# VHH binders against Dopamine receptor-interacting protein 1 (Dorip1), part 26

Target 1, 310 residues: Dopamine receptor-interacting protein 1 (Dorip1), of Mus musculus (Mouse) (q4kl13)
Amino acid sequence: MKTLFEEIKASIKNNYNQDRSFWRPVLPWGGVFTIKAGRKAVSCTPLYVEIRLKNTCTIDGFLMLLYVILNENESFPRELSLHFGREFVDCFLYLMDTYSFTTVKLLWIWDKMEKQQYKSEVHKASLVIDLFGNEHDNFTKNLENLMSTIQGSYCSNWHCPTRVQEDQQRTISINPPQEIPHGNLIRLAVDELFCSKIELCEERGCGGLREFSQRVFCHGAPPFVVLNMQHWKPEDLAYVPYYLDLSDHKYLLEGATLFNKEEHHYSAAFQIDGHWMHYDGLRNVNLILLNKPPEFLLLSSLVYIRATEK
Below, E stands for the ipSAE of ESMFold2; O stands for the ipSAE of OpenDDE; V2 stands for 0.75 times the mean of E and O plus 0.25 times the DockQ between their complexes.

## First folded at step 12 (VHH)

Design w1 (from t1 with L103G P104S H105Y; framework vhh_7pa5_2; at its last look DockQ between E and O 0.04; V2 from the best seeds 0.00; counts 0 for: pae O 16.6 > 2, framework grips, placed apart)
Fold by ESMFold2, look of step 12:
Structure w1 (fold): chain B 310 residues (1-310), chain A 119 residues (1-119)
Amino acid sequence: as target 1 above (310 residues)
Amino acid sequence: QVQLVESGGGMVQPGGSLRLSCAASGFTFSHYGMSWVRRAPGKGPEWVSTISPSGGSTDYADSVKGRFTISRDNAKNTLYLQMNSLKPEDTALYYCAKGWTSGSYFDYWGQGTQVTVSS
């Protein structure tokens, strides 16, 4: 049988209907899971007969992106299994390929999220799980140290009170540069976080020079990285780079998540074989082939995949 | 592809000296801090020493301070560890590590070179 990914690729190549959308809904917003047998399946004591998911857009775009990434390179499922666990990756792919979309969201919630990261209550014999919030708290925070990095630095002044520093980050959060209002600000911000450099020590009265090592990935260069863009304004995004060099590894733009503040709603865009798709779980036809690359006006996150070494 | 190849290990009497080398390739050596890490039989990894990208700053574990000297030659892409006044406690497999940290978080490790200090 064809996988969901193979079905999507086939729809991209189909021109007979002049239809620019994938005909089958993927990861619809929310979901209902009906408990059909053995009250013990979900609780020690039976409290409800169904599970209802609300406001799942905070994970849906990234679940779609993860599925695409796992199918882009035959080695990525094995590599990502080192970070997420083999059972998670196998189950995730199986559930996506069998269109078990509410169940795949429950897999994420129960396997990767801590209970305090979401709200739940029993209401009229339904367990209601509400994922209202943001993508960081509900998804990227839980990437299991995939993107963990560390950067060491030393001040040349032996008497500096902070002579030796180490900066470890679990996510990649970049800030817009204040001194340069034009150009490729994203690349400059990435370089500020990652590149080796020597700068005047910022300790008051020190006067020494602080030398930074290039930032390194704690567990090796991952198959993909997520740049957290929550501090960026639309006017700062004149250029989104299609590739980045991270710790001597080349990364290519795979996709993005988008946040509409007025609707309080996330969507996503991504590439399959150079063709841009837009995903929005609230739409009845929720996966659309775009005529041109998306405009990143409402950017929430950027997703880059590690380039093949050829 | 990153490669780190250690050499210079061997057997030596207590009080003796050895110099370890690490040949690096597949990355921009001069942009990274480098470290030596050792693993004694049956023990976990122990950080030994770290050197900044330029070589201008160094740091050492208390157990080797004053006896070991880390250095680098960025023109040759080579990291060194001069080991003097060796003790039986220094017996271990010594690794070169890419990434400058005193912690357990290293981007890449070499294959290691054995140092044995015994009579």
Scores: ipSAE 0.316, ipTM 0.724, lowest interface PAE 3.3, mean pLDDT 83
Fold by OpenDDE, look of step 12:
Structure w1 (fold): chain B 310 residues (1-310), chain A 119 residues (1-119)
Amino acid sequence: as target 1 above (310 residues)
Amino acid sequence: QVQLVESGGGMVQPGGSLRLSCAASGFTFSHYGMSWVRRAPGKGPEWVSTISPSGGSTDYADSVKGRFTISRDNAKNTLYLQMNSLKPEDTALYYCAKGWTSGSYFDYWGQGTQVTVSS
């Protein structure tokens, strides 16, 4: 698997004169960043990187920017190592490369950069942060590609015009069932979304049985999954599964993204050693230990990260 | 209107190779990521591979990684899938799909081309 930095480099590999952009979610805080990268000259030109964050807190942007700078500049790691220690820098890079963003955030916030940031002038890197606006809609839209799933449907009627190629495509959105069964509601809802089912093909007028295949990710199983929980009530979320099986992969719950509707920004809740913590980069007191799971009264999502197979 | 027409399928022995093509029309091909999806008998659709609009980035399902290569010719509005070291489990109807661009998923896919791997 390519590292984020390798991906950035690859994005500009074939065209040094044009900037290229791609986006990625920032876990578990519910934001996304768009990376614009390019070279203004052939081969020897320093990498230009612009990171634009939306729907997340400032620390995410800082960390991403730091990651890029550290990878691009040979001397900066040494510089930073003098300040933070070489082990820290190495660990930071490793964690970022393994997409352990939550751990990175915790490491940075708690151990190195509480209520402060460091900006290097050594390389051309910029951070633009958009923390305001229609945060939820922007977030959802930005995940459309990466989080898209497809489910094929096949009618048993051989004469059905949509027999072979009908499909349903959507991002992962988990809604509570209309009828609340006993058991793990979230798991049941996930299964309802992903599992195969058979229905009458009445809507298509075929009179046959329509088999819906198991839902698959359009672009392969992502390294993380965000479940939209906006339709769930807090009481329904009293117990969330820490493990989620999607496709052929196991995902682990890393946290929740909380959206403040009044202020139009996201904050993050995550678990550390069995305790919930709340982080809001826009607050003076931005990290709070919670005595109970956060209330999911606001628009929220659950963030699961794919478990490492090895 | 968007049209995707797959070709190149056929019957091959295990270990053989095929090259699939997808002719795209009705949209600015070079602006969109493209993907291959397959459906094996008795199974649901399975994502196979995706390529970025520029062709600079590719991704593959684990099941085909190292054996299949996705590519595109934007000048010809054509998507390709080079399939090497084919296995019986690769037997499926292969679809070309429009998708994998920022903010977009699969919008369309073709009629499919049959690939059969059998001794």
Scores: ipSAE 0.000, ipTM 0.247, lowest interface PAE 16.6, mean pLDDT 69
ESMFold2 (binder alone), look of step 12: mean pLDDT 84; pTM 0.846

Design w2 (from v2 with L103G P104T H105Y; framework vhh_7pa5_2; at its last look DockQ between E and O 0.01; V2 from the best seeds 0.00; counts 0 for: pae O 2.1 > 2, placed apart)
Fold by OpenDDE, look of step 13:
Formats: C-alpha cells, sequence, structure tokens
Structure w2 (fold): chain B 310 residues (1-310), chain A 119 residues (1-119)
C-alpha cells in the first residue's frame, strides 16, 4: 500500500502539469470527532467510552507537518525516535498511513502532548477535548520541547529538591544568518531561541538560580528548528528566510503553520520534493500547490529542517 | 520491479506451528511497512498483520492476535510470520504485501503460500 506521503508525492507529480489544486485524504480539520472506546493502538487506548475532539485544526497542522517531515528527511525519524522511542514513531507513521487520523490525534494527545496544552471537560458521558486555542501550545511547544535550542541549567541551590546532576556535554554554537537584519522579527525569533538568561528557580522555596543557555545535544545538532511567529503580524514580515545557518549546519524551511484571520482557523504549508503545498482541511480542495513559500500568509510557525548535506 | 516471494506454507494439524517467509526485492525494503494478508477459500482477502519499517511497531488482526508474530530482517529483505496455535480457520493462501494497513488494499502482493490446517 502506498503511504500517505507517497500519495501526496504522486499527486504533486500528476497535478503539476494539470490542476494544481486537489483533494486528498489527509487529517480532517475542524469540527468534532468522536472516538469510541475499544479502538486499540499502541499508546493510544481511550480511557473513556467516548472521546470527542473539537476544533482540531491547531493540532492537525502539527501532525501533518510532523508526518511530512518524518517522511521527507530520512534521518529525522531516527532523531525523533531517540526522544519518543522508535515504536511511537513507527506507530504514528502507521496510523497516518492507514488514515487512522483520530487515533493519531489520541496517540499524540494522550501519550506525548502535554495535558496542559488542551482543555477538556466531561459532557454527557463523553470526554470532550477542545484543541482550539494557542497554536503555540498545541504545536510549537511540542516541537520546541523536543528540540529546544535552549536549555536550563541545574539549580544553583544544591539543596533544591529537583536538582539532579547530569553531565552536560558541549554547548552548540548558534550562528544565525548574518543577512538577517538586527531587529528583524525573524532575527528576534531566532534570538529568542538562543538567548541566554538567568532566572530564579521556580521551585517553591528554592531561591536558587537557573541559567538558560544554548542546548546541549547529545546526538549532535538539532534535527530541526521551529520559530514561533504566532504573536507577529504578517505585515511585519518583510521576508521569510529559506534557510538558517546554525551550528555549522544548514537548516531549510520545510514547513509552516498558518493562521487565517478571516476564517479563524489554522492551516499548514509544507514542502515535498521542493514543492510547496498548502493544506486546509476545512476546504473541499484541501491541498494546493504553491509557487513559492507561503510568505504572504499569516505565519504562526516556521519549521526548518537540518539539511542532509552540509 | 517489486517482487514478493512467499514460502514456508504447508499442512499442519490444529495446534501446530508454521513460519512463513517472504523475500522482497525491487524496492528499499527497510523503508516500507510490510503486511501479511490471507485469503481463505470462498472468502475475500483478510488482513493478518503488519510491521513497521524498523520493526518497532506491529499490529495484528483480532483473529490472530496472540498466536501470530510478524517480524522482519531488513538486512535480508525478508518478512516473517510465525504462526502458532494454528486453527482450521487459519487455512488460507497467505500473501506477503508491500505496505501497511488494517485493510486489504496493497500495492504489491506475492503469489502466496498455502497454509492448510487440518486434522
Amino acid sequence: as target 1 above (310 residues)
Amino acid sequence: QVQLVESGGGMVQPGGSLRLSCAASGFTFSHYGMSWVRRAPGKGPEWVSTISPSGGYTDYADSVKGRFTISRDNAKNTLYLQMNSLKPEDTALYYCAKGWTSGTYFDYWGQGTQVTVSS
């Protein structure tokens, strides 16, 4: 069976000289989805008789981007597996390829997403999970937590109850592109990821300090970088950089989440085989081939993937 | 060209075991999920099991869960199905299929290997 990714790729090829807009069976966006108890999947067994996922557009973009990235970059699955486990990654891919999208959502929500990232309530003997809200929490933060470019030190207070001594390896040097003007929103976003700071330890009564600095990666440079653009207006962005130079590696723009102010929902853009696609699951024609990166759309997040070759 | 060649089928008594193999060629085996599908006489194809590219994820039909084990050797481009506690209802032509699904649609199937469970 062809993977969803292969189908999308094929569609690109087939439609390149034909209609540049088409529908494909990808993650459904928006609305309410009901998940019945009894569906079994690794790390995604429902705990309730009925689970309703509401307003899924904020998570669907994330899942789609994650899927595309996992398939587009051969090394990325390995990298992600180091964090989530290979089984999880494989399961995720499997479910996506089998069009078990609701199960995928549950898998991610229940097993890997922070529970604080969504609101839930019991309504009429069902669990309703409303995923509407801050995309940063529902998307960017998940990736950021996975591959944050900043890390917090151990508490300076040796008596801090949460202080654990671990060996830190070398700090990754970050070298944003010099072409990014100082004060530019992109630069600010990048700087936010790499800016060192000292903060008071949040542990109750600790009084210690924690230093936030460049993250040390045990396995080399981060496989991807996510820039949070959610709080910025599209008119403030003069351009979107196609690449970043970080830690002697080149990172290429591979995806973005987008917010439609008029329709008040999120969509996604991603690159496959050099072609940019825009996905909006709320539209009948949910996939559109783009001629260029979505520079004129309201960007919520930019996703850069480490190039395979230096 | 994608080729899938199944082997290891045969006749066994109820409660017996068989191990099926599928030799794959014509594609990067390690990049694709693989599945076993079976077709019993007079019935349509039934999905049996699937395994992820790395082998880190496996799934089974309810009818075979706990009895069958799917595995793979990517170095050998080979898919396996260990079948234990075989039942007459397991009698079918077993196909190796490229891809993974809980359904019965696959891009490529082998010619199949016959498994007959009979007393």
Scores: ipSAE 0.155, ipTM 0.626, lowest interface PAE 2.1, mean pLDDT 75
Fold by ESMFold2, look of step 12:
Structure w2 (fold): chain B 310 residues (1-310), chain A 119 residues (1-119)
Amino acid sequence: as target 1 above (310 residues)
Amino acid sequence: QVQLVESGGGMVQPGGSLRLSCAASGFTFSHYGMSWVRRAPGKGPEWVSTISPSGGYTDYADSVKGRFTISRDNAKNTLYLQMNSLKPEDTALYYCAKGWTSGTYFDYWGQGTQVTVSS
């Protein structure tokens, strides 16, 4: 029996038409989980008999991407288990490979999200869980220490009240440069976060120079990183880099999530063996092989995978 | 490929001295603060010393202040630790690390060099 990933790869190789869709829906938007019968004599009144998920597009694209990444290299399940836990990784892969898609979303919600990150209520004997919001709050902020970084700096003024600083970030959130001409703005923003530099100290009245070390990963270079693009507009994007150097580690563009403001929903694009696919959980045919790389006009997040260093 | 290769460890008597070296390659050494970390038998990692990219800032764990001196040569891509007045409690595997923190948050550690201080 083939895994879901093996079936997707086989459909790419057997495709006589590059725009063909994958024959089976993957991670449909929302979901319903019916609670199996328990002991009949134990309790007189259950609170609910099913769980209903809505507005899951805020996690669906990333769950699809995580599945692809975990299959990208034989070492990645082991490496990611150090951050997410072995049980989570094993259960996630099993549920995806058995098409238990509502259950895998519940795994994410209950294992990786805190109760205050989503709304839930019992309505007409159903527990309704609503993931309305954005991908950064509902997914990328819950990636544990995976892409945590730290940057040290010092000010040359001995009397600076903040002479030595250590800035730790758990996610990679970049902002578009202000008043910068067209160009590779994403690389500039990444460099602003990561690169060593010497600048005038921002402490009022200090007058010293602050030296920044190159930013480093707290726990080594992870198998993948996510760039949070929440402050970017389509007009700020002229070029999406296909590779990045992060702390002198090489990363390659694996995929992206897209946000359509008019439809108010997320979709995703990613590649398998150099072939680009588009995923949209709201469509009946929700995984489509593309003829060319997607347009990134509605970019929400970028996902980069660690390159092999042979 | 990022590489950090430590050397200069060995066995010495209490009160002795050693000079550790760390040869760096595969990254722009002068852009990074660097650190020394040690691991004694049966204990977790302990931060020892940190130096800024230019060498203008250094810091030390209280247990080694006044006895150890961190330095770097950016032209040779090399980090150093001069260890004087060595004590038996300095016995550990010493690593150089890519990153400047007063803790043990680093993205790459070398393989280490053993320092043993015994009578």
Scores: ipSAE 0.585, ipTM 0.855, lowest interface PAE 1.6, mean pLDDT 85
ESMFold2 (binder alone), look of step 12: mean pLDDT 85; pTM 0.861
OpenDDE, look of step 12: ipSAE 0.023; ipTM 0.325
ESMFold2, look of step 13: ipSAE 0.488; ipTM 0.815
ESMFold2 (binder alone), look of step 13: mean pLDDT 86; pTM 0.875

Design w3 (from t1 with L103G P104L H105Y; framework vhh_7pa5_2; at its last look DockQ between E and O 0.04; V2 from the best seeds 0.00; counts 0 for: pae O 16.3 > 2, placed apart)
Fold by ESMFold2, look of step 12:
Structure w3 (fold): chain B 310 residues (1-310), chain A 119 residues (1-119)
Amino acid sequence: as target 1 above (310 residues)
Amino acid sequence: QVQLVESGGGMVQPGGSLRLSCAASGFTFSHYGMSWVRRAPGKGPEWVSTISPSGGSTDYADSVKGRFTISRDNAKNTLYLQMNSLKPEDTALYYCAKGWTSGLYFDYWGQGTQVTVSS
């Protein structure tokens, strides 16, 4: 009795030569996967005959963005394979390209999520997997290898108890400035996180000066980054930058995820071939072309892609 | 385009000296701490030395302390490693690395320059 994940991997090996540039698949909310009975070589009764996915909006927007990003540049599948694994990237692209939507969500759940990140139970011969929660717990938490950064510093006081410090961040967490707004608050917050600087040492009784290096990516500059915007107020978002410099790498705005608190529902906006689209897997028309960049009043996350140097 | 190009390696007798250089381009050199890392034959990478963005703070592995001196010239975008009193155990491929890390986390690596210490 093979696991479903093993069956997904086997199907990829048998059908990899399919053309991936035909159409652009769009994920629906939720999903149902029916388990077909095999030959009965042993007396074995399945615990369930279908898998039902609920509340998948916490991963759907990012899965769509990942698909768009992987198709943005011919080199990105190979680069992202270093972070996600080659088998994952190959399976993901194949399943998206063949519109196997519930199966691609199962790939994320079983390959990238830990069991404690979601609830599952068997109910009336269905395995129900419930992704209720937030995008960090269900998706961006698993991007730590991709976006990890580190900033080292030295205190000038040789007696400082923490003379050498290394601050490693597993995600890119920025906070709105508390001072008077100066226009591009997002760029200012990013620069504050990443910049080299010299400050008075905060260690009690030290009195020295601490020099910080510019923050760097632990595994090189990734093809994309995600900024967590959960604590940003709409008034702070008047100027969403089209460009960011992250550790001297140019990044371009690719998309965003949005959170509607009243509906407890995530959606996304992103660019396909330079045109802004709004994606909402819960709606019957789940991908809509926009005439202009969306207003980001309900931001959950911003997504930027690395510019190629040409 | 970010580039790190090491030079100055070669073959030297025990007790001799070499000065390695690393020419940096494609990023704001003066904003970053820089490191030297070495890889001896059949061994994993080993951190050698680190210097702060201004050059005001340096740190060294115990095995090279007192013999090696890291320095930088921010006007020339160049990192240096002065290696004195060289020993056969210093034989390795020496890499210039962009960033600070005791965990060997690097944004970019150079291609390396070979240092061989033998009679």
Scores: ipSAE 0.373, ipTM 0.766, lowest interface PAE 3.0, mean pLDDT 81
Fold by OpenDDE, look of step 12:
Structure w3 (fold): chain B 310 residues (1-310), chain A 119 residues (1-119)
Amino acid sequence: as target 1 above (310 residues)
Amino acid sequence: QVQLVESGGGMVQPGGSLRLSCAASGFTFSHYGMSWVRRAPGKGPEWVSTISPSGGSTDYADSVKGRFTISRDNAKNTLYLQMNSLKPEDTALYYCAKGWTSGLYFDYWGQGTQVTVSS
């Protein structure tokens, strides 16, 4: 199985004379980080690593940066082990490699947050965190690109000029159901989005039946799914399913990104054993147990991680 | 107006080969990545392959990797799909699509060309 770091390296194409960028959602908290790296011509090791984090909590960026540094510098694991212990470093790397990001975050927050954060001088790296600005649009754009799907429509009339051209959807947009008052609303919304349907091709005047195919991911099932919850109310999160089935893959809920418009920053919420935890790296009391999702939620995303690779 | 017209489909025996073409018009072909998508009977569309605008980068679905080759001629505004070692499961309507891995979306589709692999 390809590790996260290997994936990052692979994504940074072989132009050694230029800085390359890789962007990825920050799991499980719905943000996005961009990694910029300059590489030597002879190796895939970046000479410089910059991680820019958007639309998520600050700790995620730190953890990602730490992960990258640990993998790029042979001596850093040893160095860090002097401070945190070898077991911690090994566990950290393992968890990151297995995409156990929630566990990593908890591990860090609970075990290490009260301690001085260690910054290595051995490897050139920087962390830039963007918490302000038009972050919603940035996130949405990136998400749309990453979470692209295909749902084609096919009119039964072969002479229909828009037989395969119209009503094709390319991105995932999960919105609340319009007419379903009860049940798992998120699940229903997902099912509605991905299901096939047949409609009369009235708008095109061809008289045929238009079949909308089952929605499929362009490049196979992604390792994660992010639901944009901007149209959902905070109380709706109480009914967030732990599991989502998309295609033949099962996804597990790992967390949510919360945005406070008034304070103009993101925080993270995650559900552990039926309890919501809220983490805000910008607060003194940065981790709290909640009985329900925070009420100050104005915009959020739900992040599901693929349980198994098929 | 963007137009994509596929050709080259047909019937072939398992193990055979076909070469699909897609003639593109209505946009600056060389500026966009292009992709092939297929739809088998009773199934939804499946991504097959993508090529970058310059042609320097290609990507393939696991199901076709090693057997199919995507290419393009920007001077001719044409996209190609060389299909070798065809299998019955490759039977589908093949569409040319505007879009590539950088955007991971397809703006436009062609009408498709039928590929049938049968003994």
Scores: ipSAE 0.000, ipTM 0.264, lowest interface PAE 16.3, mean pLDDT 68
ESMFold2 (binder alone), look of step 12: mean pLDDT 85; pTM 0.861

Design w4 (framework vhh_7pa5_2; at its last look DockQ between E and O 0.01; V2 from the best seeds 0.00; counts 0 for: pae O 13.1 > 2, placed apart)
Fold by OpenDDE, look of step 12:
Structure w4 (fold): chain B 310 residues (1-310), chain A 120 residues (1-120)
Amino acid sequence: as target 1 above (310 residues)
Amino acid sequence: QVQLVESGGGMVQPGGSLRLSCAASGFTFSHYGMSWVRRAPGKGPEWVSTISPSGGSTDYADSVKGRFTISRDNAKNTLYLQMNSLKPEDTALYYCAKGWTGSTEYFDYWGQGTQVTVSS
């Protein structure tokens, strides 16, 4: 599996005068970062990395930057190991490479933030953080691009006025199915969305059958999947699957992105070893232990992170 | 149509104070964070301050921390910037911007700006 750093490095053009810019989701909490990679910056030779983080908390940006620096600088892992311990550094890198972002975040916050923090500004990377942002709108827009899927469809009716092969590009939006009995409601909804299906072409008014192809990710399988819970019922939370199979990948539930309607920003809820943590980077007291799952899960999105390929 | 109209700028001596206002229209003001940005002559835009939709959260550039205070009145669709202890380096055209970020490139809409000049 290609690591994030390898991806960044691959994006660097051979031309020293041209920086490449691209965006990726940072961590599974709605945030994205714009990466500018190249060799233009004098202080960042041989790899210049600028990370512009948007729609997530500052710690996510810090962790991303740390990851990049550790991979880029040959001596820094050793230096950091002296400070944090070699085990920590190795664990950090491993977790990042395995997309265990939630664990990494909690690891850092729990073990390190209460102690000493390292300053990344002295190393070969820069980080620009959008602390607040228009998170809701930007989140939606970014997800639209990141998690777009294509589904082909056509009507089998030869008399259908719109009997053509249609390619629809849509953002992944998983809502409760209209008619489902019991069980894994979210799983059923996911299956409904991503499986091929045939239905009456009522919307087209032709009376024919419309065949929908399996939904395909436009840009490949994303590193994480966001399940919008706004349309779900509280009682349905009991049926949240911990694992999702989407396309050829397995996804693991990591937590939830909670939307604060008053402040119009997102926070994160994590479950690690049976404990729920709430992190809000915009608060002074930004990390709290919860005795139970957060009450605002229905106003949030469940976050599943890609694990392994099938 | 989104409209942002700044006012309150002027010329003051070092150490003086100004209060900027921004009248917003064309969108649900209370649903959006707002920011102040400034542009000094010959320089690029600089983020100054941001406030959350409810006003519960604020942020400032290091250069203005402790001197400037951002606030808002959602009932009046107005954003404010109280500027105290003004310095010559604060001289700039000040813009009201829709959005709450520390990066100027992320703002969707800007006003026409109000000129602030700090000079002895």
Scores: ipSAE 0.000, ipTM 0.276, lowest interface PAE 13.1, mean pLDDT 66
Fold by ESMFold2, look of step 12:
Structure w4 (fold): chain B 310 residues (1-310), chain A 120 residues (1-120)
Amino acid sequence: as target 1 above (310 residues)
Amino acid sequence: QVQLVESGGGMVQPGGSLRLSCAASGFTFSHYGMSWVRRAPGKGPEWVSTISPSGGSTDYADSVKGRFTISRDNAKNTLYLQMNSLKPEDTALYYCAKGWTGSTEYFDYWGQGTQVTVSS
């Protein structure tokens, strides 16, 4: 039995000159799950008979990216099982490969999201789950144990009140560097967060030099990282690096999530075998092969995968 | 592949001295702070000492201050711990760790450890 990923790859190889679309919908926006009566013949009175999902674009792009990442390297399902759980990874892949798209969204919502991250209400025997909001609140916040980092710093002044300090970050959020209007701004921002450096100590009255260790991943270098790009403007994005070095690990650009402000809608772009695709769960044609890499003018996040050569 | 290999442990009488070494490879040693951590039987990890990437700044747990000295040789990719005036309560498996470990115990970048036993 051919997996969804194998079907997508086949469509890329068989594409000559005509329609550049994948022939079936993938992860359509929203969803309805009907609770089947089946063999459930026990004295049970359910509070609802269907589940309706709304505004799922805040998770859909990342769910698609996660699927692609899990298929990128034969070792990634095992490695990611350490963080997501073996049962989650196996179920996620199975549901994606059987086109059970509303169910895979429910898997994320119930297994990985806290109740306060979404709104739910029973209305006319329908449970309505509304994922309106920010994709970082609804998805990447739940990756904290995967992407947590820590950086120690050390002041040269023996009398500094905070002589030895640590800075723990639960996600990777980078900001455009100021005073440098061009160049590889993304690499500079990553280096500001990750690289060792020596700066004047900011502690009042100290006068010493504070030395920062290179930042490390608390649970080892993950198979993928997500850079939160929400503060970046199109003019800052003249160059998106294909390679990044993070804590002596090489990472390769896998894809991005995109946010259209006028539509208040998220989509995603990613590559398979060097070919860029665009995913948008709101469109009738959800998955499109692009003629060239996307321009990334509406970035929400960048996604990088760990290179196998390390 | 990150590798940290501790050595120099052994059995010593109270008041004695030992010098531990940690050979590092698979990463840019001079870019990272390094730490010593110890684990006594049946207890969780205890932070012992930390040294900055350049070696210019050091810090110690109160229980070892004045008795232990952390140092590093960035040319040889080696971390050291000089332990003087050893006490029975210093008995533990000593680990070399990449980065800061003072408030979080679960870095994946530990060595295999070297045993220090202070008895008789």
Scores: ipSAE 0.395, ipTM 0.777, lowest interface PAE 3.0, mean pLDDT 84
ESMFold2 (binder alone), look of step 12: mean pLDDT 83; pTM 0.842

